# Designs tried in a protein design chat: miniprotein binders against q53ft3. Part 130

Target 1, 195 residues: q53ft3
Amino acid sequence: MFGCLVAGRLVQTAAQQVAEDKFVFDLPDYESINHVVVFMLGTIPFPEGMGGSVYFSYPDSNGMPVWQLLGFVTNGKPSAIFKISGLKSGEGSQHPFGAMNIVRTPSVAQIGISVELLDSMAQQTPVGNAAVSSVDSFTQFTQKMLDNFYNFASSFAVSQAQMTPSPSEMFIPANVVLKWYENFQRRLAQNPLFW
Below, E stands for the ipSAE of ESMFold2; O stands for the ipSAE of OpenDDE; V2 stands for 0.75 times the mean of E and O plus 0.25 times the DockQ between their complexes.

## First folded at step 14 (miniprotein)

Design yc15 (at its last look DockQ between E and O 0.46; V2 from the best seeds 0.00; counts 0 for: pae O 11.3 > 1.5)
Fold by OpenDDE base, look of step 15:
Structure yc15 (fold): chain B 195 residues (1-195), chain A 83 residues (1-83)
Amino acid sequence: as target 1 above (195 residues)
Amino acid sequence: SVEELAEEIREALERVQIKYEMAKQWLADGDVQFALRLLQRAYRLAKKALEKAQELGLTELIEEAQELIQQIEELMEKIRESQ
């Protein structure tokens, strides 16, 4: 249902489902991460009237998790970019993930997505510094993210002759991905905040 | 104390500002309904903050709250006109 992408790293498409309505991505070496992209895979939409609250969790000096609300994703806004580099010294907020016995290594943070009612989401307030404030930094990150995604996707490209039947999988032509990439780059160049 | 209450108002207004900015982003993304909900919440919070600031005679906070309320109202009206 969800994907998580850090520039320069492989895309994560397999979230750990910790509850029916809660998903978690691990972020190793989170101290080196400036931005993270959370996006819907497009396979399963949110139910009507629902969206996803996106949280960031990092261990404090005592190894205890500090959770912060970053923002939201919805069917109408299926992707979002969050700056997490400035959050590493922030105060914790209320979160729906409870005392998850997450075996945390000190260097691993988490992105948590909670599927919630849009009305409930509207009552929440994300941390202010999670939004991408600099157009330049955003553009650079987005470009790196796009490149990473394209490189990742293209690494799995096979010719028609090389395809093995897999009834459980859907295949997308590489030219479609390229077209998307080019269109996205064009839009980004026109307006870095088009998304 | 008055200082503590003033800080609470400042924090509330900060939350209002965040919600307002988020609403603008949601509008840009085409999620009009969610943006409206955020604006409504921001509006309510701002009104409460304004009331408290007025009770305490905190001129700067009153002005800030009024400005935010006006911005929210203007944006909400713009949304309504576009629908």
Scores: ipSAE 0.005, ipTM 0.226, lowest interface PAE 11.3, mean pLDDT 81
Fold by ESMFold2, look of step 15:
Structure yc15 (fold): chain B 195 residues (1-195), chain A 83 residues (1-83)
Amino acid sequence: as target 1 above (195 residues)
Amino acid sequence: SVEELAEEIREALERVQIKYEMAKQWLADGDVQFALRLLQRAYRLAKKALEKAQELGLTELIEEAQELIQQIEELMEKIRESQ
């Protein structure tokens, strides 16, 4: 039903279901993670009137989980980016998860998703600065990075008349880079997570 | 004490403000239904905070609650007009 993505890691699509309405992803080496993307896979929507509350958990000094509300996902906003870098020493929040197994290592945190009524979710308040951006914001940052690369590479373009002979070097036609840029941009607009 | 009760009211008003700001973000992202639920909850919380502030005669908190209530009402009316 859900996916979880951390930059530089493979996407997780196999959440541990700990109850009929509760799902968990493990985050090993969580201290190196600054942001997490939580999204719906698109195969099973929330029932009408329901959505998902998203929590972050890390083990405290006793190895017990400390849960904090990051924000929400719904059928109308099926993905979100959450900042977790500032939460690893924060105070816990009220949460619907029961006692969980103590994580096996001190470097493993968890993302929990609880399926709840929209009215119940509206009563909750996420920790400050946790909900960084929507998928639109992720797309915007990605597009800026893509534009930056293309502009940088293009600034070194030379015509054949301007080239100094370099028989030991390999070259890529600028047209190939442009085609790649245009295709990537199109695919990003259609599916921000295609890559 | 009155100061402890005043702090509880300030914390409630802060939660109202957060829900209001979140509702604006959800509106910008197109989820009108969830945004309205956040505003309705924020409205109820602000009304309760106003009642408590009035019982204690906390003039500054009364004014803050009234401003938040007005902001919430205006946003809900704007949503109604755009639908």
Scores: ipSAE 0.112, ipTM 0.618, lowest interface PAE 6.4, mean pLDDT 76
Fold by ESMFold2-Fast, scan of step 14:
Structure yc15 (fold): chain B 195 residues (1-195), chain A 83 residues (1-83)
Amino acid sequence: as target 1 above (195 residues)
Amino acid sequence: SVEELAEEIREALERVQIKYEMAKQWLADGDVQFALRLLQRAYRLAKKALEKAQELGLTELIEEAQELIQQIEELMEKIRESQ
């Protein structure tokens, strides 16, 4: 249902479902992460009147998980960019994951998504400064995200000599990916809001 | 004490301000439905804060609450007119 993307890393599209309405992504080596993108895959919309609350968890100095509300995703706004580099020392908010026995490793942070009523989400206040609204920061992050996507897509490239005959498997030429990347980068430089 | 109750009202009005700003951002991002939910919650919180301020005769907080309520009502009306 959801995807999670970090600049310089492979995109995650297979969240661990830990309850009927709760999903988790692991973020290994989280101290090197400045921004994270959470998005809906577009295959299954939220039921009417519902959305997703996005939480971030990291281990504190005692190894205890600290959950913080980063923000929300909805059918009307199915993606969000969050800055997490300053949050590990911040105050945590009350969260729906706190009572769950969520399996985690001591050195791994997590992104949690809780499917909730929009009315319930509207009553909550995200941790300040988590959502990225600055055009400069967004443009820089978008460039890094494009680099990550290009690297991810290109990692699957094979020469025609290495392709097995399989008409059911779809392949995209590497030059098409490169052309898209260059065109998008150019358009973004001219107008960051062109999409 | 009156001072402790006044502080609770100030904190409530600060939360109203935060929700109002959030609603404007969500509206700018194209999500009218969630923006309206945020405004409805801000409105209810502001009305409750206004009632408490009026009971205590706290003129400054009454004025602040009324101003926020007016801003919320104006934005909700603009949204309705745009639909």
Scores: ipSAE 0.461, ipTM 0.818, lowest interface PAE 2.2, mean pLDDT 77
ESMFold2 (binder alone), look of step 15: mean pLDDT 90; pTM 0.902

Design yc16
Fold by ESMFold2-Fast, scan of step 14:
Structure yc16 (fold): chain B 195 residues (1-195), chain A 83 residues (1-83)
Amino acid sequence: as target 1 above (195 residues)
Amino acid sequence: SVEELAEEIREALERVQLKYELAKEWLELGDVEFALRMLQLAYRLAKKALEKAQELGLTELIEEAQELIQQIEELMEKIRESQ
């Protein structure tokens, strides 16, 4: 139902369902992540009156998960960008000499999505400044992510003459990726909220 | 104590302000339905905070609550006029 995207990484579209109304994505090497995009796949809308609360979890100093509300996705706004870099605990030193007293933080965090009533969601208050604050900022970030994804995907392109038969592998033609990229950036330029 | 109750009211008004700002962001992003639900909740919280501030005679908090209620009402009316 959901997808999770980090700039420069492969998109995740297979959330683990941990309860009837709860879904989780793993974020390995989360100390290197500044922003996460959570979005709905286009085929299955929320039931009327329902939406998704988006949570971020990281291991605390005892290894126990700490969940924080980042924000929401709904049928009317099926995608959201969240800044998580300010929400990590024990991520090491900020100054150049921090290596003198390093603290190892666990490398795996999670994004959780809880399907909830819109009325219940409205009663909750997300952690401050987790959501991207402006459409302009969102558009810039999305364009940069789009560029990074296209560059990443096309870096694996090979001519048909270079292909080796591999029945167990799936291939996507570079032209399909290009068409998606061009369509998305055109629509984003016309209406940043089109998705 | 009165000071402890005043702090609870300040925290409630801070949460109202946060919900109001979030509602504006959701409106900017095109989710009118969710923004309106959030404003409706903010309105109810602000009214309760106003009532408590009036009971305690806390003039500054009364004025702050009234201002927030006015802002919420104005935005809700603009949304209705646009639909």
Scores: ipSAE 0.040, ipTM 0.555, lowest interface PAE 7.3, mean pLDDT 75

Design yc2
Fold by ESMFold2-Fast, scan of step 14:
Structure yc2 (fold): chain B 195 residues (1-195), chain A 83 residues (1-83)
Amino acid sequence: as target 1 above (195 residues)
Amino acid sequence: SVEELAEEIREALERVQIKYEFAKMWLELGDVSFALRILQRAYRLAKKALEKAQELGLTELIEEAQELIQQIEELMEKIRESQ
């Protein structure tokens, strides 16, 4: 149902389903990540009145996950770009034995998606600066790229539906990604602002 | 003012960083030619920012621009070697 994109990394299109209404993507080496993109795949929409709350978690000093609400995706807004660089633990060594750091904490963060009622989502407040400015060139280009990818992928999702093991999981074949890229590149030939 | 020009240089270097990340993304997607094109544009922008920082004697921005140029050159060389 969902995809997760980090610049410089392989696109993830197979979320781990941890509950009937909850999906997770792992983000290894998250300290090097500035932005994360979450988007819906193909033709599997949210049920009427439902949407997805997008969360980010990182391990604290004791290895326990700390979840923060980044924002939302809906059938009307099926992709979102989030800045997570400001949400990572940023404290220097604040205890006498900070240099020892003998407790191993996983370096893996997670993106979580919780399918919720739109009314419930409306009552929640995302962290202050997770959403990025649309004025930013990266955000503008990425949004157009995602729009193109989503529209292209949707055109192939129905043809590939019989190859998926579960309706809540959708895989985009490598050839579909390649054909999208070729089409997108040709269209961008006349958009100098992006190149 | 020098501070206004310094802000323009900082903004240019931020755009260089964004282009560098895009190049890595396209490289991961397997389009080496396109990744190189983005890197070449990032390189030209970084070089221009470096020249402006040098003209104004802005040591911190000179160092930042040089570091980004080195990262771009290293990635371009790595790509070239792997072909």
Scores: ipSAE 0.000, ipTM 0.119, lowest interface PAE 12.1, mean pLDDT 69

Design yc3 (at its last look DockQ between E and O 0.03; V2 from the best seeds 0.00; counts 0 for: pae E 14.0 > 1.5, placed apart)
Fold by ESMFold2-Fast, scan of step 14:
Structure yc3 (fold): chain B 195 residues (1-195), chain A 83 residues (1-83)
Amino acid sequence: as target 1 above (195 residues)
Amino acid sequence: SVEELAEEIREALERVQRKYEWAKLFLELGDVEFALRLLQRAYRLAKKALEKAQELGLTELIEEAQELIQQIEELMEKIRESQ
């Protein structure tokens, strides 16, 4: 039902369903991630009166998961971009000489989506700054547009063996579209004003 | 203590402010229904905070709560007029 993407990585569209109303995406090597985009695949909407609360989990100093509410997705707002770089560091995650004597094991963060009644979602308050900057809004819109374009283009991909001679039609190799999508998304994440 | 209760009220008003900002975001992105639900929750929380601040005579928190309530009411009225 959901998709999750990180700039420079393959999009994830197969969330692990851990309960009737709960879905999880794994984010390996999460300390290299600045932003995460969560979106609905567009095939099945939420039932009327329902939406999704989006959570982020990282291990604390004891290796226990710490869940934070990042925000929401709804039928009216089916995608959201979240900045998680500031959430990776916190009290208890480093010792006094952290930069010199860090002993870290490989860790995986998670994005969790909980399907809830809109009224229940509204009762909750996301962590951090509630305001979305104009840059964040533009980035979210652009990534949603790129996702929609990539998915649309990919739906028309055909193998060379299935192509019939037709001079009136233009064809673009699917891998070129994928390369463009990944490159543009990566550049946008590094500098939203690069173009 | 009065100091502990004042801190509870301040935390509640911070949550009101965050709900208000999220409501504005959802409204800007076209989700009027969820924006209204966020505003309704912010309104109730702000009213409760106002009552507690008034009971304790905390003038600064009373003024802050009243200002937030006014902002919420103004945005709700704007939504009503645009529907």
Scores: ipSAE 0.318, ipTM 0.762, lowest interface PAE 3.1, mean pLDDT 74
Fold by ESMFold2, look of step 15:
Structure yc3 (fold): chain B 195 residues (1-195), chain A 83 residues (1-83)
Amino acid sequence: as target 1 above (195 residues)
Amino acid sequence: SVEELAEEIREALERVQRKYEWAKLFLELGDVEFALRLLQRAYRLAKKALEKAQELGLTELIEEAQELIQQIEELMEKIRESQ
């Protein structure tokens, strides 16, 4: 139902479902994270009249999670970008996760998504440091990630005459990466969830 | 018809094989976490295809699905043992 993307990392598309209406993504090495993108995968929309409240959690000095409301995603706004770099020492907010059977991992932060009534979400106030912007659909984000991977990998392309001997290192022909990239794009256009 | 349903199962198994091959590629690229995620999705799709093949008694597709499931399970286990 949901995806989570951190700049410089691979997308997470398999949230830990901790309740019928609660989903969590783990964020290891949270001190290095400045922004997080939360988006709907597009296969399961919210029920009529409902949406998702998005929270950020980091462990305090006692190892207890401190949850902060970042903002919302809805069927009408299915993705959002949140700034979290200023929140790692901030105050907690009211949140629906306090009584939940949440897996607590003291050394990692978490993104929590709670499926709630739109009327209830309208009464909540996100933390002031979190910026919310519209983002493209999961398909568009996935395509941008593919472009980034391809451009990164191709920047290491060398001819055989340019190669330095490295018998412990594995190499692949650049055209294999290109064919994979083109095939992935075609498959994504036909079925965004084929992978 | 049964023939149309068999083709749907065959297409699903082709998607399973493709995800398995992509997982092997990402494993070679060093992204073990993404490779495991692809294998988990391939596993779920293969299990669904197997159930449909069993409901229709399509012996050849049952065997193909079971073989793919076995390959996926073995690769996932090898990855977990090396990590």
Scores: ipSAE 0.000, ipTM 0.089, lowest interface PAE 14.0, mean pLDDT 72
Fold by OpenDDE base, look of step 15:
Structure yc3 (fold): chain B 195 residues (1-195), chain A 83 residues (1-83)
Amino acid sequence: as target 1 above (195 residues)
Amino acid sequence: SVEELAEEIREALERVQRKYEWAKLFLELGDVEFALRLLQRAYRLAKKALEKAQELGLTELIEEAQELIQQIEELMEKIRESQ
């Protein structure tokens, strides 16, 4: 249902479902992360009248999770970019994820998505500056997305020397890379906030 | 050197991981066939990496390779069951 993207890292498409209406992504080495993209995969929409509240959790100095509401995704806004680099000193907010006994390594943060009523979401206030609203932020995202694209492409790259006539070897045409880019971009671009 | 070979194995396993993750994405995009092809490639690469790691006695890389292989197999099976 959800994907999570950190620029320059692999796309996460398999959230841990911790409850019927709650999903979690792990973010290793979260301190190096500036932005996170949360997006709907487009396979399963939110039920009517529902959306997703997106939370960020990081361990405090005591190793206890601090949760902060970043923003929202909805059927009408199926993706969002969040700046998390400045949130490390933020105060914790109320969150629906309870005391998750997740043995967290100190370097791992989490993105939590809670499926909630739209009306309820409207009453919530995200932490300030989490939502990317600037053109500069968008540009940075685009650059990072391109890095992701490059990583994708490179994962399929083979040298000519590696192109041994092995009948078992399948080559991925460059057009597949383009296809990925187009599909991925399309899904992310469904968010009008990118403009 | 063994260290160089170990690095090659690590790089291979990184490629395996990438292919695995991209396969998941393509599944979500509805391209099951391509996802399967990616998984098959990932599987082959992982097996080769495992063999090399075993030959060199690189325990950590062996474990990593085995884990990736298992993940790939599980996902492939899940796909087959869905079809």
Scores: ipSAE 0.019, ipTM 0.372, lowest interface PAE 5.9, mean pLDDT 80
ESMFold2 (binder alone), look of step 15: mean pLDDT 91; pTM 0.909

Design yc4
Fold by ESMFold2-Fast, scan of step 14:
Structure yc4 (fold): chain B 195 residues (1-195), chain A 83 residues (1-83)
Amino acid sequence: as target 1 above (195 residues)
Amino acid sequence: SVEELAEEIREALERVQIKYELAKYWLEMGDVEFALRLLRRAYRLAKKALEKAQELGLTELIEEAQELIQQIEELMEKIRESQ
């Protein structure tokens, strides 16, 4: 349902579902990451009254995960950019992943998405400035990332007749990728603070 | 203690401020519904913080809470008028 994009890396569109309402993306070598983009895939919206809370975790000095709330995505704003470079020294906060005490490799972080009621999301407090990033020069870099993603994805398009049945693979029609790219680019051009 | 209660009130008002800024951000992005939910939550938290500050006679926190409530009310009224 979700996608995760980091500059210079392959886009992730297959989140690991760890509960009915919880999804996770792994971010290897997170020390080199400054910004992360989280977005919704396809045309399937959140159920009425629901949205997604976006969390970030990294292993502390003891190998224990430190979860922090970055912000939200909703049907009205289905993508967001987060600055994470300043968060690794921050203290953790209360979060729905608290019972999941998974010890991780020291250089691997995670993005977590929890599907929640909008009223529940409104009660939560994101870490400072994570969701409010400058869109000036970074907007141009983001546009280049979008171009690279679209070109790469399009280069592997195959017809339905050429597909080998593979239950472990997920396929997205090329036309859906094109529609997403065009819509996102259009909105970004009209309002750089769109995300 | 009064000191511990004052700290709780300060933390609550900080969360109110963050939700208010977040609501402005979501309004700018065009999601009026979520912005209103954030403002309503901020309003309720600010009102409770104000009540506690008044009970304890903490003048500075009372003034801060009242200022935040006014800002929230003004933004909510602006949204209402635009609907």
Scores: ipSAE 0.000, ipTM 0.385, lowest interface PAE 10.8, mean pLDDT 74

Design yc5
Fold by ESMFold2-Fast, scan of step 14:
Structure yc5 (fold): chain B 195 residues (1-195), chain A 83 residues (1-83)
Amino acid sequence: as target 1 above (195 residues)
Amino acid sequence: SVEELAEEIREALERVQIKYEMAKIWLKLGDVRFALRLLQRAYRRAKKALEKAQELGLTELIEEAQELIQQIEELMEKIRESQ
């Protein structure tokens, strides 16, 4: 029912269900992660009055998972972007995973989602400034990533008049990159969750 | 519903197609390692989408997933031969 996206990685859409109301995504090489996007797939909504509390877990020096509340996703706010780069050495927060904590795997962190009553979620406090997101923020984040790619790729573009003969070099016409960028933006506007 | 699950699979295959196109662009730019990384991730996602489509008996999506997997495999093999 959920997806998890990290910049530069394949999107995950198959969470491991560890309880009736609890889901987990594994994040290998978590020290290289700055932001994580958590979103609902749009296939199955939360029951009325319910939502999802989003947690981040990393192994401490003793191999025990340390869970921190990042924020929430709901039917009204089905996606959220979290900054986790500053959380890896923080104190743990209150969490519902307790005895269900998975034993440490070196360099693997986890995103946990707990399905809870909205009233219960309202009583919880996320860590610091981890949450930076709304549906619009997710779209903005994706646009930023596309802009970074387009700007990088276009920096290699040259006109035919300026092209030096070089059989070992590959050139991409700027128009091809622009076409792809425009098509991707159009598709993103139609369905922000498609990638 | 089956229709909602089919849409989820279609979305996954669209993301695979995007990664495949991105990989071809990065390959043309000479970044073979990043291109391979994108292709390997596209491959794993396409395989998962195929499994889900097979479980639900969605023939059109099965065919789309198989075609995309073949394209990814062919490009990865071409890259391997160029090593």
Scores: ipSAE 0.000, ipTM 0.120, lowest interface PAE 14.0, mean pLDDT 70

Design yc6
Fold by ESMFold2-Fast, scan of step 14:
Structure yc6 (fold): chain B 195 residues (1-195), chain A 83 residues (1-83)
Amino acid sequence: as target 1 above (195 residues)
Amino acid sequence: SVEELAEEIREALERVQMKYQMAKWWLEKGDVEFALRLLQRAYRLAKKALEKAQELGLTELIEEAQELIQQIEELMEKIRESQ
């Protein structure tokens, strides 16, 4: 249902389902990650009145996850860009993942998506400064993300050996990446907030 | 109140719909076993919501619950026929 994109890495489209309404993407070596894109695949929309709350977690010194609410994805806003660099250890936000027993390594973070009622989501406050909010910040970040993604996907220097092996991992042909990049650039130039 | 109970039923039916759609997504991915487990859970929740709606005489919610139950049953039958 969802996808997760990090500059310099393969796109993930096979979230681990940890409950009927909860999905997780693993982010190994998270200390090197600045931004994360979360998006809906478009195949199955949320039922009317529902959306997805997007959380970020990292392991504390005891290996226990610290969850923070980053923002939301909905049928009307099916993708979002979040800056996770600079999020510091501290108080976690209220979250539905607290009862789960998740084994973690010190350098692995997670993106969590919880399917929730829109009314419930409206009562929650995301961590400040995580979402890309201004036009200047959005256009600069998006351009950097597109450039990094295109360069990574097109690079013959990046081999399969540099990735965590996964049977569900999707591979995109270079030709499709080029077409996507050009189309996205055109759309972004026409309307920086089209996403 | 009746209105608060009606809201709980509406929320339950929304979750049934979400499970149904997620089951179809897993079916597209080829995980028939997991799709069937999702449909079974959706079915149980829908039946419970139907019972509550019937107790309260909420006609629209009764009809919605029955429609969702029918959709779940039809999909489960199609899956069984394909195996």
Scores: ipSAE 0.000, ipTM 0.176, lowest interface PAE 14.0, mean pLDDT 70

Design yc7
Fold by ESMFold2-Fast, scan of step 14:
Structure yc7 (fold): chain B 195 residues (1-195), chain A 83 residues (1-83)
Amino acid sequence: as target 1 above (195 residues)
Amino acid sequence: SVEELAEEIREELERVQIKYEIAKRWLELGDVEFALRFLQYAYRLAKKALEKAQELGLTELIEEAQELIQQIEELMEKIRESQ
């Protein structure tokens, strides 16, 4: 449902689902990361009245995860950029990831996404204004990137009808996502305005 | 102490300000529903902070809370009129 992007790294679109409503991405070598982009893959909206709270976690000196709320994604704003470079030595905020209090490998951080009621999300306050204050151009960029992903992926969608006489499902080959990302990354590096 | 209570109110008003800015951002991005939820919660918190400041006679905090409440009310009314 979600994707996670760090500049200079391959996009992650296979979040680990740790509960019905909770998803996690691993961020190895997080000390070199300044910004993280979190986005919805664009085909499956949140249920009415729900959205996603985005958390960042890093291991403390004892290897215990410290969770902080970065911000939100919703159907109306399905992508967000977060600055995490200043959050590595702070105290944790309130979080819904009880089962994620497992001692972790040093230098591996996590992005957690919790699907929550919009009312519950509105009661929370993100730490340290992690979201970039003037991010409209980047929000437009990530929205266009999501649109590009949806259009590209759907052009390679294969219905079961191609293989069976009574189709009920569509399949998208795993390598199509990788090819799309590689093309997008290459073009963006050569001309940031190609999109 | 009054000093300690004043600090708590200042911190609450800071959180109200942050919620107001978040709400404005969500409104600009077209998510009116989420923006309204933030404004409604910010309004509730600001009203509570105002009551505490009034009970303690803290004029500067009373004025700050009133300004935030006014900003929230104006934005909520703007949203209502556009519906």
Scores: ipSAE 0.012, ipTM 0.483, lowest interface PAE 8.6, mean pLDDT 74

Design yc8
Fold by ESMFold2-Fast, scan of step 14:
Structure yc8 (fold): chain B 195 residues (1-195), chain A 83 residues (1-83)
Amino acid sequence: as target 1 above (195 residues)
Amino acid sequence: SVEELAEEIREALERVQIRYEMAKLWLELGDVAWALRLLQRAYRLAKKALEKAQELGLTELIEEAQELIQQIEELMEKIRESQ
């Protein structure tokens, strides 16, 4: 069981299993993503001698996936932070016209996790500098993400008197968001992988 | 035991430290109100920890609590002066 986290987005904890040993997460609007966190949820460890190879995929000009090895997660290192901003190939994303009114068709990238033997993983070389993985780095990244999320959510806070009621709309008090943030931060400080 | 109570005080001072660092991050993000709220919570916890350490005569924890209180007070004053 795995999770995937992008700053400013909802965490994904339900990977699609595409083979007995392969799992994927979809990353829509991937051109806006700089970092991705991949982590184990801690409920089921890898079998002895096995781990997970983490791949990043984006569509090429023909729509075919281009897979790149980012790094690894193991029982001993169950989380990793990857910088993917330098790995995206896309003439439109770096094309001058993309900054004007001419935009590319929305694209979806994927994070793939392949369960492999540790010996097999040791023979592979990840794309240089993609991994920035450590518990400290994960904690710093998660703190930044939480701060950004809380700031964003708080910018939409309104008093009950200022709300425009809608039958289908859900409203969350800002103090509930703050309480969640503080509880989450406390738990994260005690165990960075509690998630 | 005194050792168990000392551990509770150490845990409280750790939480004070975390709140203080969070407050500094919120100041960098420009949210002065949340930074002040975190500092006020840190201040109250640090004062309680100081009282407990003083009651138990735990010199090192007294000094640690006093240092954290001073840091919190200095930052709060800095914020007040910049408004």
Scores: ipSAE 0.006, ipTM 0.113, lowest interface PAE 13.3, mean pLDDT 69

